# VH-VL binders against Gonadal protein gdl (gdl), part 8

Target 1, 194 residues: Gonadal protein gdl (gdl), of Drosophila melanogaster (Fruit fly) (p22468)
Amino acid sequence: MADIPATSEGSANTSEAVVEYQQPTPEFLQRKIYFLVDQLRTYHSELPENLQTRISYDLLTELANCVLNDGIFVIVKALMELQHETERHLIKIRMQAENEYEIEVAEWRSKIKDPEELRHILGLMKIKHTKKLHESDTKIIEILDQKVNDQQSTLQKAGVPGFYVTENPKEIKIQMFLLDFILRLSRLKYEPGK

## First folded at step 2 (VH-VL)

Design g5 (framework fv_gimsilumab)
Fold by ESMFold2-Fast, scan of step 2:
Structure g5 (fold): chain C 194 residues (1-194), chain A 120 residues (1-120), chain B 107 residues (1-107)
Amino acid sequence: as target 1 above (194 residues)
Amino acid sequence: EVQLVESGGGLVQPGGSLRLSCAASGFTFSSYWMHWLRQVPGKGPVWVSRINSDGSSTTYADSVRGRFTISRDNANNTLFLQMNSLRADDTALYFCAREGIVGATYFDYWGQGTPVTVSS
Amino acid sequence: EIVLTQSPVTLSVSPGERVTLSCRASQSVSSNLAWYQQKLGQGPRLLIYGASTRATDIPARFSGSGSETEFTLTISSLQSEDFAVYYCQQYNNWPLTFGQGTKLEIK
């Protein structure tokens, strides 16, 4: 039989019904950590060899300990929601630019009757559109880089191991896999083996 | 190990339809933007379509817009491409691919491809 | 759309040699260029992104350089498994475009 700890918030009163609250036992927490580490080691085994050597088992253990705090899952999910909102916004901007180009092309096709003159004008419109997309894409990348920076900063402040501000693409890739691990863990329900 | 396995290709007549599937494993599928690309023998790949992580946004190449529909089933880790009004010039090997870093659209993992032949 | 032109179209080389593959863009793509390796019957394998950043599990003999319109992929000591077709891809402008490929053949 498992040793059940006493209530963590006051004591039961004989005159008042109090919902019994039991602090998780050290044994329960240790077994949960073992479960989380085993899940993380499975995820780790799916990584490319290069990343397997860069993500240590010590880091996985620290990550397992960190996510015992359910607040970490709340933070990660909130960051993903913000990321998705940003993605939707940027896609709409891109789509609007493309639609404006198509409208402009259609207008020129209706106004110019000479095939050679039309071909020349459409060529200029294509060049103009391409330059606008280049400028837009540069700004989009800057926005996304800033979002990555904000995400790294938030997770670092929350004490999530392996997260820190960096612009090194290889380090960002590692952090993205660590985020994936946390998201996968957030979808699991830990139940005792009995 | 990240794996993407395409299926659903085959021989179809012009004007016909095919539904391609891509089974994803070894990563959290719902966290990644996914793409379809195609390749004719002796040529480089050509981008076809993109879908974001939750499926709320899609983008298509001009040549397939209005005929193809990209979708995903995050519960079953599957990406789809519904292909309608197929033309001879849609004949190609079709790949699904995972976008590496959001906003920098390069593909860190690809499947092996599924062949689509549109002929009479 | 941005056109990527690769050169040479075909290169016949021996193992151990240093090879350099070129990719030229019709317009500036900044450093938003990736390189892929494709073997017969397989999907492409990412080698380089951001013009010069090596992807995970890619051997150190592969390196990328260049910016704007001129890019190179270098294989410093060609191995037997490196005989394949190589493609460059830009992600600076939509639509995304790929080069026509460079085929490495054993001499």
Scores: ipSAE 0.000, ipTM 0.421, lowest interface PAE 20.2, mean pLDDT 81

Design g6 (framework fv_gimsilumab)
Fold by ESMFold2-Fast, scan of step 2:
Structure g6 (fold): chain C 194 residues (1-194), chain A 126 residues (1-126), chain B 107 residues (1-107)
Amino acid sequence: as target 1 above (194 residues)
Amino acid sequence: EVQLVESGGGLVQPGGSLRLSCAASGFTFSSYWMHWLRQVPGKGPVWVSRINSDGSSTTYADSVRGRFTISRDNANNTLFLQMNSLRADDTALYFCARDSPEEWLELYLSGAFDIWGQGTPVTVSS
Amino acid sequence: EIVLTQSPVTLSVSPGERVTLSCRASQSVSSNLAWYQQKLGQGPRLLIYGASTRATDIPARFSGSGSETEFTLTISSLQSEDFAVYYCQQYNNWPLTFGQGTKLEIK
């Protein structure tokens, strides 16, 4: 069981109340989708020519319909923030390996006074460090690949068009652009009459 | 040599306070997430708190939230645990531990602990 | 919170034997599971992380396997220095949790 903290901001939950203020009219939704499609076409026009042929206008229309549900924006933003945090953390892991190597080098430089012996030891340490970086890089790639798979699966289950699990770099690149399109749309405020 | 040395434990009465310290050496302290854990003799370790590399994010076990505060001084390679409103069930050997740099899947899912101290005992009784 | 159940609680063995320790999670922890060795009067020592990766300076006789909810630590040829308590730990979900431990003792 979850333990509730003593203080909770925004603890009022009205989700159980069945109340309707206003339903979006069919006309409002149609105008909003036209607005979203126009925005997506602008983003599409900024793509390299070879990628423009890989992202169809039909797919853009499906994306516009999908993001009429604001919940999709919440999911995408959360996944992108998690991706950014994960990448930042993995960079720090690699930086840590570099820092530990520099500390070891400095320690050996202070302990060994014979230049030839020092050169030999530092040579061995460089070999060890290179192997450690390779192993670290392999782990980072594995973690990033798993994260990409998790994100693809999550978006596919949420019904976002164009998303599915794939290891094909070209397909992943297309999905990255689609994520960018969705993020850009999430920053726009649709207001009737604009 | 990579090392963590805890200090500040002792005997304290219920309702009292203690501040634990953990001195780090042999590694770049400011690059690592750090944790406090505690262990009752004959039982397994229990996670208490974590702090990220720059001290901007902290998380606590439900049993200590609001009473304990984790902090760090990267300039002096020291981790702290301020313990207030101590209770008999806080009696344990307290360890600081370094989060493993080798494997994390998500930032908030801190990893295994590759380096531990020897612990500092805290006894809460009259 | 995720509960880790270790078995057996106590294992009496002789040097040279192959020992297998089990850890079961109440829900999937992927491969985010570590194994520790703890001797009397000492802090825990990391043996395995990521379910199967040996930590630095850990002898080859220690190996880990498993994923999701079922994990195993194997010591292929038990040495006198290996008599200790062994703990599994998950780092897949907050809060981080440990098993209750398996004690290896001399038969």
Scores: ipSAE 0.000, ipTM 0.432, lowest interface PAE 15.6, mean pLDDT 80

Design g7 (framework fv_gimsilumab)
Fold by ESMFold2-Fast, scan of step 2:
Structure g7 (fold): chain C 194 residues (1-194), chain A 121 residues (1-121), chain B 107 residues (1-107)
Amino acid sequence: as target 1 above (194 residues)
Amino acid sequence: EVQLVESGGGLVQPGGSLRLSCAASGFTFSSYWMHWLRQVPGKGPVWVSRINSDGSSTTYADSVRGRFTISRDNANNTLFLQMNSLRADDTALYFCARGYEDFWSGYFDYWGQGTPVTVSS
Amino acid sequence: EIVLTQSPVTLSVSPGERVTLSCRASQSVSSNLAWYQQKLGQGPRLLIYGASTRATDIPARFSGSGSETEFTLTISSLQSEDFAVYYCQQYNNWPLTFGQGTKLEIK
């Protein structure tokens, strides 16, 4: 981690880039990093104590530097939108299975007049439906697990600190909070002097 | 010259309350994160609480959460620690300290001399 | 939380000697480690931050080194004013934690 030299009141040690930027300037980027780190420290303070020990100040500093690249916000937003679309689609698949079951139940109730026969048929249908839902749920979980894996891989390749492929629930929880931090930062407007 | 002067400590019974103050001078108080730390004689300092430059964000050590409240008055360059439901293990010398480089670092470049808090019956 | 262990606990030395104090972290703290000096009746005084950067007005005889889990504070030629307790502190992870201290006393 790049450590910023100590400064005294009203004074600063400035190590400006040799390359002059037309926009943004090295000074602007340094002030923006300070702003981003301040925001990340605020987010960090809201974490459960056990997670605060897992997310270091070094990681927050690396994350602030990483998101100076506007492309990271674009990648994260795209992945989250894709994730939400996938989740909505999977919910629709499950709802369709439930709706088909209710329609089938209604059809049998209209066709079978004998109460005992109807009870027997609906019992068999419920068993069949329960198996279908279990198979659907298993497939949904597999798809979501794969999407989490893909997201972790994409963010790791993009150089986002703290992201790597893992099935450990504690590590996934940490990555989930880091994603939230990035999304919160993406909604902020940096205005020098405020 | 940077100065931090703590006050408000004293002897209090278990379950009691105290409000500590820290008067800051020699720097732009509103630009710095501020912290409270405490130290039992013969042992190392223990971090208690922090507050950011504008007072919008506060953090507490697990041992004091729900009982202590950190606050600041930037107009009068004063930091506060409201201590409620005090316990015998809160007995310590309490320091205020300046967080170096505002929000960038978690080390302390200036400390006060401390104000003693004794919780006993 | 990260535990910092300092060694030795006490060290008896004479002025002019070279003194080396150690601080070991229970897990990596990168270079986010500070050193403080505390004299009786006084608040701590920042000596070093970022493992090796001397704070303002700190004499050149004080130097810090190390990274990750193992850190050292060195006083190249001990002066009479240097007899005090020295603490290391990490600021890599919350909560912020300090070592138990190393006491330098007159031999």
Scores: ipSAE 0.000, ipTM 0.437, lowest interface PAE 18.8, mean pLDDT 81

Design g8 (framework fv_gimsilumab)
Fold by ESMFold2-Fast, scan of step 2:
Structure g8 (fold): chain C 194 residues (1-194), chain A 118 residues (1-118), chain B 107 residues (1-107)
Amino acid sequence: as target 1 above (194 residues)
Amino acid sequence: EVQLVESGGGLVQPGGSLRLSCAASGFTFSSYWMHWLRQVPGKGPVWVSRINSDGSYTTYADSVRGRFTISRDNANNTLFLQMNSLRADDTALYFCARELYDYGMDVWGQGTPVTVSS
Amino acid sequence: EIVLTQSPVTLSVSPGERVTLSCRASQSVSSYLAWYQQKLGQGPRLLIYGASTRATDIPARFSGSGSETEFTLTISSLQSEDFAVYYCQQYNNWPLTFGQGTKLEIK
């Protein structure tokens, strides 16, 4: 009942922005989809024979229609960049653990002059290092599995055909190839020549 | 033979002070982190303090922080524990121990008894 | 602080028997658990570290197992020299903590 806003409307007389651009024509969209399907068929032909039977031409056609929306390329590239950054970070963590081990070994070699005592200490250090690497590797696998899950969920929400959350290695393998197809398409520029 | 020998324990009144010593032999003392632990008869050991190889880093149990000081003399292969403001609940057998790199202790002394009583 | 509970408190056994000692942690210590043997008038002797790795010069009859919160020390054929008090110790969390001990007595 008490609704008195102070905002007025329709009083601009100095400048108007008019959007003047050519909308995609039905003919342009038809030509673009044919181009995308032809590219996807070429990629499909490069797959191992067992995977060719698992990825249908219907799925390729649905994928081509999906990537007509250039926003899908932005999403896929962002997800792949995050994955690569995560993988680089995990590699650095493992390399740091290896480097710290080598530094500690060098310190003990410089401090302990008794060969028997040194041999004993280095043996204990190797056992500890091996255990630490095993724990680190297990954690890395968990982080990578979570990243795959996050990517599957994001792409499913975006409506990309063939993507859904799954732990089945065969299904994950197919999704990996579909991601590669999308990335390859994103590097191509479709220009009708003006 | 690797050996640790504690000394300096005794009877003191509450509020008094004692300095414990631990003589190391048979290994490169200056290369090891060292610990002090204490034990009441019939109970498990209780960690007291830790010192790194060159003495630049020390840590203490909450119950002794500010009262006890751990130190070492690498030239003479000796570890020390200076105990001030002693309380009745500090009464125990005090051990020095050599650290394995993973916080376990592979060599211990036989202990030196400390009794805080009026 | 992490509390370690050992069982049994006292065990009366005869030479030649297989003996099993337990140690339970109030929260996970992964595998960062050591076992010590202590004889009257002596300091503790390290037997096992990392839950299952025998220390140098420890006889093969001593073995450790377990992870997380449940740990076991086994002596496969008890010798007369094995009558002592046994302690578990965790080194996963500060402060370092020990169990209350299990005493092996002659039957």
Scores: ipSAE 0.000, ipTM 0.419, lowest interface PAE 19.2, mean pLDDT 82

Design g9 (framework fv_gimsilumab)
Fold by ESMFold2-Fast, scan of step 2:
Formats: structure tokens, sequence, C-alpha cells
Structure g9 (fold): chain C 194 residues (1-194), chain A 122 residues (1-122), chain B 107 residues (1-107)
């Protein structure tokens, strides 16, 4: 009584119609683009006025058309996951260096009984540790810059409008907002008629 | 056919309030950004306020900010403009207008109402 | 804000004439310019957007051209129903502004 019959005797065409891949209609795609454009305009309206002029409505329309392909959301999410993993890895490296330093300090405090010698040794260790952190921070910046370039290249090759390799901070800031727009859109469901 | 019909205008004293309504029909109102514009007879239109499709974002011209509030009721296809602390220079014909979406995200007005007159005088 | 200046302010013409209306922006608006027709007692009617794209159901005699700061609306053969006020509007920068209008009058 609660069951819908799985099969019915009749037409092979009926079962084929149910099994066949359902193509979006032109009307469905047009309504979905309206929805996406509307969301992007809302995000755009939240930007500072000077940035609103840098991100044109033509660019937002191109972006909406681009993300009609759900594959773009998969690419963006994968890039963000890779960035998050990279950041977690770099945090762990720095924390490990700090932990090793603290362990070494504790060992020297237990081994050296002369207060003046201990103070001298700990002073040298602090200088060495500070140098290591500076070198690590420099390398971390290089790694992060390379990751930004890799993300820009990947998104450009995927045909995402507004993305290209650049070291200009103003352009990078604009791309960061565009990336945020795409991520926000990826969390939405388009459900017409509800 | 697309129709926009404004109402609620009238004569009011300086410092008074009016609530304008715009009844929309012939299209999916909840899918469009809506605007209020005003026009002094013999002069060009002046943009007043905008509201996005779901009502979560609004913006205002500097001259009306803090005094006017735009809102919408998507269930009843109606756009509103609450006007408080009215001044003589708010005297104008008030139009509601629809954004055009068919070509993309473009901020121009494809359909307008016929206007509702607001006169602020002592 | 961006100021739009239209010229001429008033134009007296006869049916059948070719009419050219100008709109100048105080700074570049790219191609983000629209043209409207307004008749007495009516709201404006969209004619052209994107500087040169005709809106739905607008007769072919209306055409737009221009970019950056100089724009033109042309009516190739004026009809009796074309006597109205014409406004340009820029939508390149907020706040979106209109010109002061050009009035077409019967000669």
Amino acid sequence: as target 1 above (194 residues)
Amino acid sequence: EVQLVESGGGLVQPGGSLRLSCAASGFTFSSYWMHWLRQVPGKGPVWVSRINSDGSSTTYADSVRGRFTISRDNANNTLFLQMNSLRADDTALYFCARDMYEFGSEYYFDYWGQGTPVTVSS
Amino acid sequence: EIVLTQSPVTLSVSPGERVTLSCRASQSVSSNLAWYQQKLGQGPRLLIYGASTRATDIPARFSGSGSETEFTLTISSLQSEDFAVYYCQQYNDWPYTFGQGTKLEIK
C-alpha cells in the first residue's frame, strides 16, 4: 500500500525514458543563471565601493556562466583543501621546531649546574632558535607564494574568469574575493518552484 | 505581460511619513532586484534605493539614507518604500522599476510603473 | 558621481527626419549606458542597453553607438509616436545616474 510498483507491464519506451539521462531544459538553465547572477550581485553589493568598480557586472555574469559547470566547484574545493593541508603542515613544522627548542632548553637546565654557564648557553640557544624561525618563516612565505601562483594557474586553465598569475597585491585581493564568491555559490542549492 | 503599479503617494507635511507600494505582476517577482526612483516633472529620473531578490541586501542614495526604508513581500509580489522625516525636496513622482536579467547581471531598468505623486508642503 | 550631459536640450523635427541625440559622461562608463524614452504621463521605456543593444520589441529605426564618454542615439526615420523625452543612464559606477534629457518636438 505504501509501495510504488518498481516495474509495470507496458512500454519499453516508458522504462527507457525513466533510465535515460535527463538533460536540463533551456528554461531551467536560464532560471538557474538568474539565481546565480542574483547571488553574485548580492555578494558584490557587500564589497567596499572602490572594489565594486574593479569587479564589473560583466565579470560576474561570466562567472555565473562558468559555474553552471559543477566541475568548477569540485576544482575550487580541491584547491582549498590542498591549501588547508599545506597550512596545517607548515603550522606543524613550526610547532615542532618550538617543541624541540623547549626540550633542548630543559635538557641543558638539568645538565648544567653553574648558573652563569647555563645563562650563557641558553642565550646562545635562543639566538640559534630565532635564526631558525626566521629561515623557516622565509621558506614558508616562498611555499605560500608558490601555492598562490599554482592556484591562479589552475583556475585560469579551467577557464574561470578573472584568474591569472599575478604578484600585484591589488589584483590578488580581487581574486580572493572572486574565490570567496565561488565558494559561497558552491554551498547553495538551486531548487526552482519551492 | 509585465506590470508595475505604484500607490500610496499623497500630500504630507514636512516631517511626516508615507508608505509607497508597488504591485508587480506578469513575472517571477522573487527572482528580480527592484528599485525605487523619483522624478521632478521636467527633469530626469534620480535613483533612490534598491533591494535584492530575497530582501537581504538594500542600499540607498545619500539624500535619503536613514530616512527611507525599502522592503519587499515576495509572497504577495509587492515592493515597499517607507518614507520618514519627509522634506520639501522629496517632492517628486516615485517610480518602481525592475532590473534586467535576461542579458546577465546588468543594472538598468527594463520595466517601470507609471509613478505615484508625493508632495511635501507646509 | 558621474554626470551625464545630453545635447541638444530640445530638438524641433519633422516626421521622416534622421535624428541624432548625444550623451556625454564626465568620466568613462565603458559601454554601460542605456537609453530610455518617456512620454507624458508615463514611466520611462527602455530602448537601448550596453550602448548599442536594442531592448525587446524596440523598432529597428532606433540604434545606439559609442563607448567610454561619448554616446549617440539615432532614429533613422522619425515617426509620429517618437515625439517624447529621451534620457541616457550610466550603470558603470554607483550611484547610477541619468542625463537631463532631450525633448523631441514637432516642428
Scores: ipSAE 0.000, ipTM 0.462, lowest interface PAE 15.6, mean pLDDT 83

Design p10 (framework fv_pozelimab)
Fold by ESMFold2-Fast, scan of step 2:
Structure p10 (fold): chain C 194 residues (1-194), chain A 123 residues (1-123), chain B 107 residues (1-107)
Amino acid sequence: as target 1 above (194 residues)
Amino acid sequence: QVQLQESGPGLVKPSETLSLTCTVSGGSISSYYWTWIRQPPGKGLEWIGYIYYSGSTNYNPSLKSRATISVDTSKNQFSLKLSSVTAADTAVYYCARVSYEIWTGYSEYFDYWGQGTLVTVSS
Amino acid sequence: AIQMTQSPSSLSASVGDRVTITCRASQGIRNDLGWYQQKPGKAPKLLIYAASSLQSGVPSRFAGRGSGTDFTLTISSLQPEDFATYYCLQDYNYPLTFGQGTKVEIK
């Protein structure tokens, strides 16, 4: 038998890897849930009184239990990244319409010599551009509505309390606050207190 | 699995209105844009227009005066009406779903298509 | 309206060949370009969106490249099921416009 262990050259990393596979203790999980609930109650206290009555303490407890598994934070962060990318690209659509309008106006300014005729044509171009922006804004709203539905469906399937498909603006507003609560929790590092 | 199926008369007389319906199954019509595309025999594809499930439409300017797209969310279907048809409107008509890519740009694309229905304009 | 021109209009190739199809826009369309495959008697099928993004379920031998006005679809090793007509579609501005199509025929 060798006196030197077979894994001596990789022992430090192997030792750290073994620690990572250990199951969390019931006491650790209980302390963590208390920490999460306490944070959620703080966030809840910052809401307007009418919203405080719509988000129950039972719901907050269920939410804390749900986010006990860090996988929920991964899902929520991915959805928020997707939301921000969607908003950024929708802004690009509007900016593109504005840029095209400016190019069209410049072309007409170079072609038309008569000031009265040019004024009339530019007036028509402005009307056309306003209509195009309205159509663009309508499309943006429709795409955002679809993203809200996709988001609600994804979170419901993941078992996140308080999420379900709805078109009710008040219910959507509540879900937006719940998402914000989850995001705030995801930025906190749990350190056992005294 | 999402499936689209076109239906309507295969023969329309000149000057009359062409009417087609697309039935969506395996998924909801809500929260999507839906489109019509046509292809004359032996020729390429031409986009006709789209509709959002709420009723908002946009049409190819070449067809706007004659084309109307409508949606019936309760039946999970959308329809195309094209008035004052001529022999030039003879084509295979396709319906399709519009999806969007938002990660690498803001691109729209047609991910599910009906099998197509041939409409012949003849007396 | 944005005009889309494909080249060639048709080509003959053998199984295993590398095939390249080109699509040119009459103005800049960023990466707002899709590629569709149509087999005789069937509906078109989406291959690529956003110029270079491969649709789920489409074989990796299909690849799209390009931005602005010049785009290519490449089939790295042509298979028997790839003999079809290919169309590009610009989705940069309305009306949406297709290229005239490129027919890939067996040699």
Scores: ipSAE 0.000, ipTM 0.453, lowest interface PAE 17.1, mean pLDDT 83

Design p2 (framework fv_pozelimab)
Fold by ESMFold2-Fast, scan of step 2:
Structure p2 (fold): chain C 194 residues (1-194), chain A 125 residues (1-125), chain B 107 residues (1-107)
Amino acid sequence: as target 1 above (194 residues)
Amino acid sequence: QVQLQESGPGLVKPSETLSLTCTVSGGSISSYYWTWIRQPPGKGLEWIGYIYYSGSTNYNPSLKSRATISVDTSKNQFSLKLSSVTAADTAVYYCARGSPELWELFYQLGYFDYWGQGTLVTVSS
Amino acid sequence: AIQMTQSPSSLSASVGDRVTITCRASQGIRNDLGWYQQKPGKAPKLLIYAASSLQSGVPSRFAGRGSGTDFTLTISSLQPEDFATYYCLQDYNYPLTFGQGTKVEIK
């Protein structure tokens, strides 16, 4: 058994005090909200004119208030990581279908010696491949559909303004810009006195 | 192969409702955007609106008050109704499939990869 | 709405010529631009999507370039079957808007 190691007495008390969680002051939160709204207004000004009218100042204020909860940044980053992984996986699935087709074409070219017969067979293989690729793409789209739905549902349940389940691409485009706004805010450091 | 075919009357009287149907064959109507585009004789192309197979719609603001697009997945069809027509609505009407790039399915209505042959609708008394 | 302006409105060229058509958006549209070919009496046909991606089955002599506001369609060696009107379309924002068209006439 070794004796308890010596620690800094005065520094230990100071260090222990600074690791204690302190609730943010109303003044700090008020200044932070003003900072966040100002940043969001800058992002808003960069939008196409018709989207500027669809994303209201009230929505920006609600969004600023929402992201005072740092957990929102964690959720958004996690969802974007999952989206990236899903997209990477789906690209591989599509590439596999194309690779299979090229292998099949090469095999038929090696088997069939008559040029006219080969042309006919390759024509049929192209039709078959197009159908197979269409079916594969449809399934990929369904998976992406479900992921977008899951993201919308998750963000709505987390109370993020402007998020709700929708299949309307214009509404989803607005949500895409809101996600970008949140990600941009997550990269900023707020320092008192700004 | 996917094929789109427009059908409907070629003559509509002013103030009446223009009604067209697009029949999709060789592929499912599911998981795609379906759109109507028109072209007045000798002029350029004008996008009318779309419907996603689930029923969600978006319209050109210039036509929104008069246009209605609907989908019938059981018949593999989608339709356009345009109310209160005038001579300015005389055009060839095309139906087309909107095909977003895979990674932006719900964020962008993409490009139009398959088109119907078009049907001329004349608005005249 | 985003205005799409094409130039020239029409041109005449000889078989084998390099033809360039331009399309300008009134605001930034990323690479959300398609090019369509319409032959007389026919429906439009997709040539290029996402500004530079060649649609399957379209001859490699067609090429698209550009991003933001300025886009070009190039036909590297014009063929007789390329007599047509060409349209650009932005799919960046609703309403979707077409350019006014460029008519290509073979000399």
Scores: ipSAE 0.000, ipTM 0.460, lowest interface PAE 10.8, mean pLDDT 82

Design p4 (framework fv_pozelimab)
Fold by ESMFold2-Fast, scan of step 2:
Structure p4 (fold): chain C 194 residues (1-194), chain A 124 residues (1-124), chain B 107 residues (1-107)
Amino acid sequence: as target 1 above (194 residues)
Amino acid sequence: QVQLQESGPGLVKPSETLSLTCTVSGGSISSYYWTWIRQPPGKGLEWIGYIYYSGSTNYNPSLKSRATISVDTSKNQFSLKLSSVTAADTAVYYCARDEYTYFWGSYTYEFDYWGQGTLVTVSS
Amino acid sequence: AIQMTQSPSSLSASVGDRVTITCRASQGIRNDLGWYQQKPGKAPKLLIYAASSLQSGVPSRFAGRGSGTDFTLTISSLQPEDFATYYCLQDYNYPLTFGQGTKVEIK
């Protein structure tokens, strides 16, 4: 049987557990940030010339400092998982429309015996399908754009340098490269002196 | 270290169902897409399909009518069933993890960990 | 389906050589292309994703270039462990499709 101290009545949450963990030394953190900055400078050197001028070394240093907290990698991975699930769902919707079109075409081919009439009907069907796909694609783009805005907002709130809500394609392109840099860093294991 | 291991019969009779399981160790099956890829002897690679750990699937249209991929998160496994097999289905079957990344209309499939592959021969 | 064609189907090279392999898509695929290395009896290994991004742990002598329909994989100084078959993969649209492979053989 559990017993609770009477003096705890007014307390919402109090932990008596002690968790021990080893804190990184200042020396370790300093070496790790030099490693991260070096990696980021390597990634930067691979960018097209026009983008190299738009991503400053100060930004890379701020990014390295930001990802020193492994929690940033967790956030980025979670956002990518949500994005993947959303994209898969939207792809399924579009594929269903395509499959339904192919079934409808096959049904018309089996029903219509006159070649001239069949040609006319299939032509109209193709026009209708093309319009439907275009409308569907427009909706999908709107949903994906909203997801990008949500991701930008989340990363900005998490304090990730270089991220903010924008519809400017050039700025989005820069953020795509920064996100790739973060993901590449998340795959590396830091080894002292490298 | 994440490791993938295929298992299942190496010989399947024509018209029967090919059944393979991929066991994931050293990491969780959650948060990733998992894929099956095959390679007939002396030929190139063919993508079969994927499954997200939640159960969402997508298949190569050439195999969709016969292929089923399923996941068992409690066993850290995912499986492939391919029905009505013929000699053309003889191949080395690989399972792989997909480190799928998407951002703003750009995405990449990263098959970063693979099983060793298992040869399945379709013969009487 | 998007068809991927690699050239050449095979080539012979010596250690230290610069090797270039090409991959051509039947339609525009942006930069949605990966390169994989496969040694005899082994599973493929990811080398490059998004046409030009080097996978962690892959030697810097491997480089990918291209966008749209024409792509190349370059090995700047071929090493003994690089003799293998190389495959490109488009991940722009379903189904995912691989090239037929390029075998890099010892001269």
Scores: ipSAE 0.000, ipTM 0.454, lowest interface PAE 10.5, mean pLDDT 82

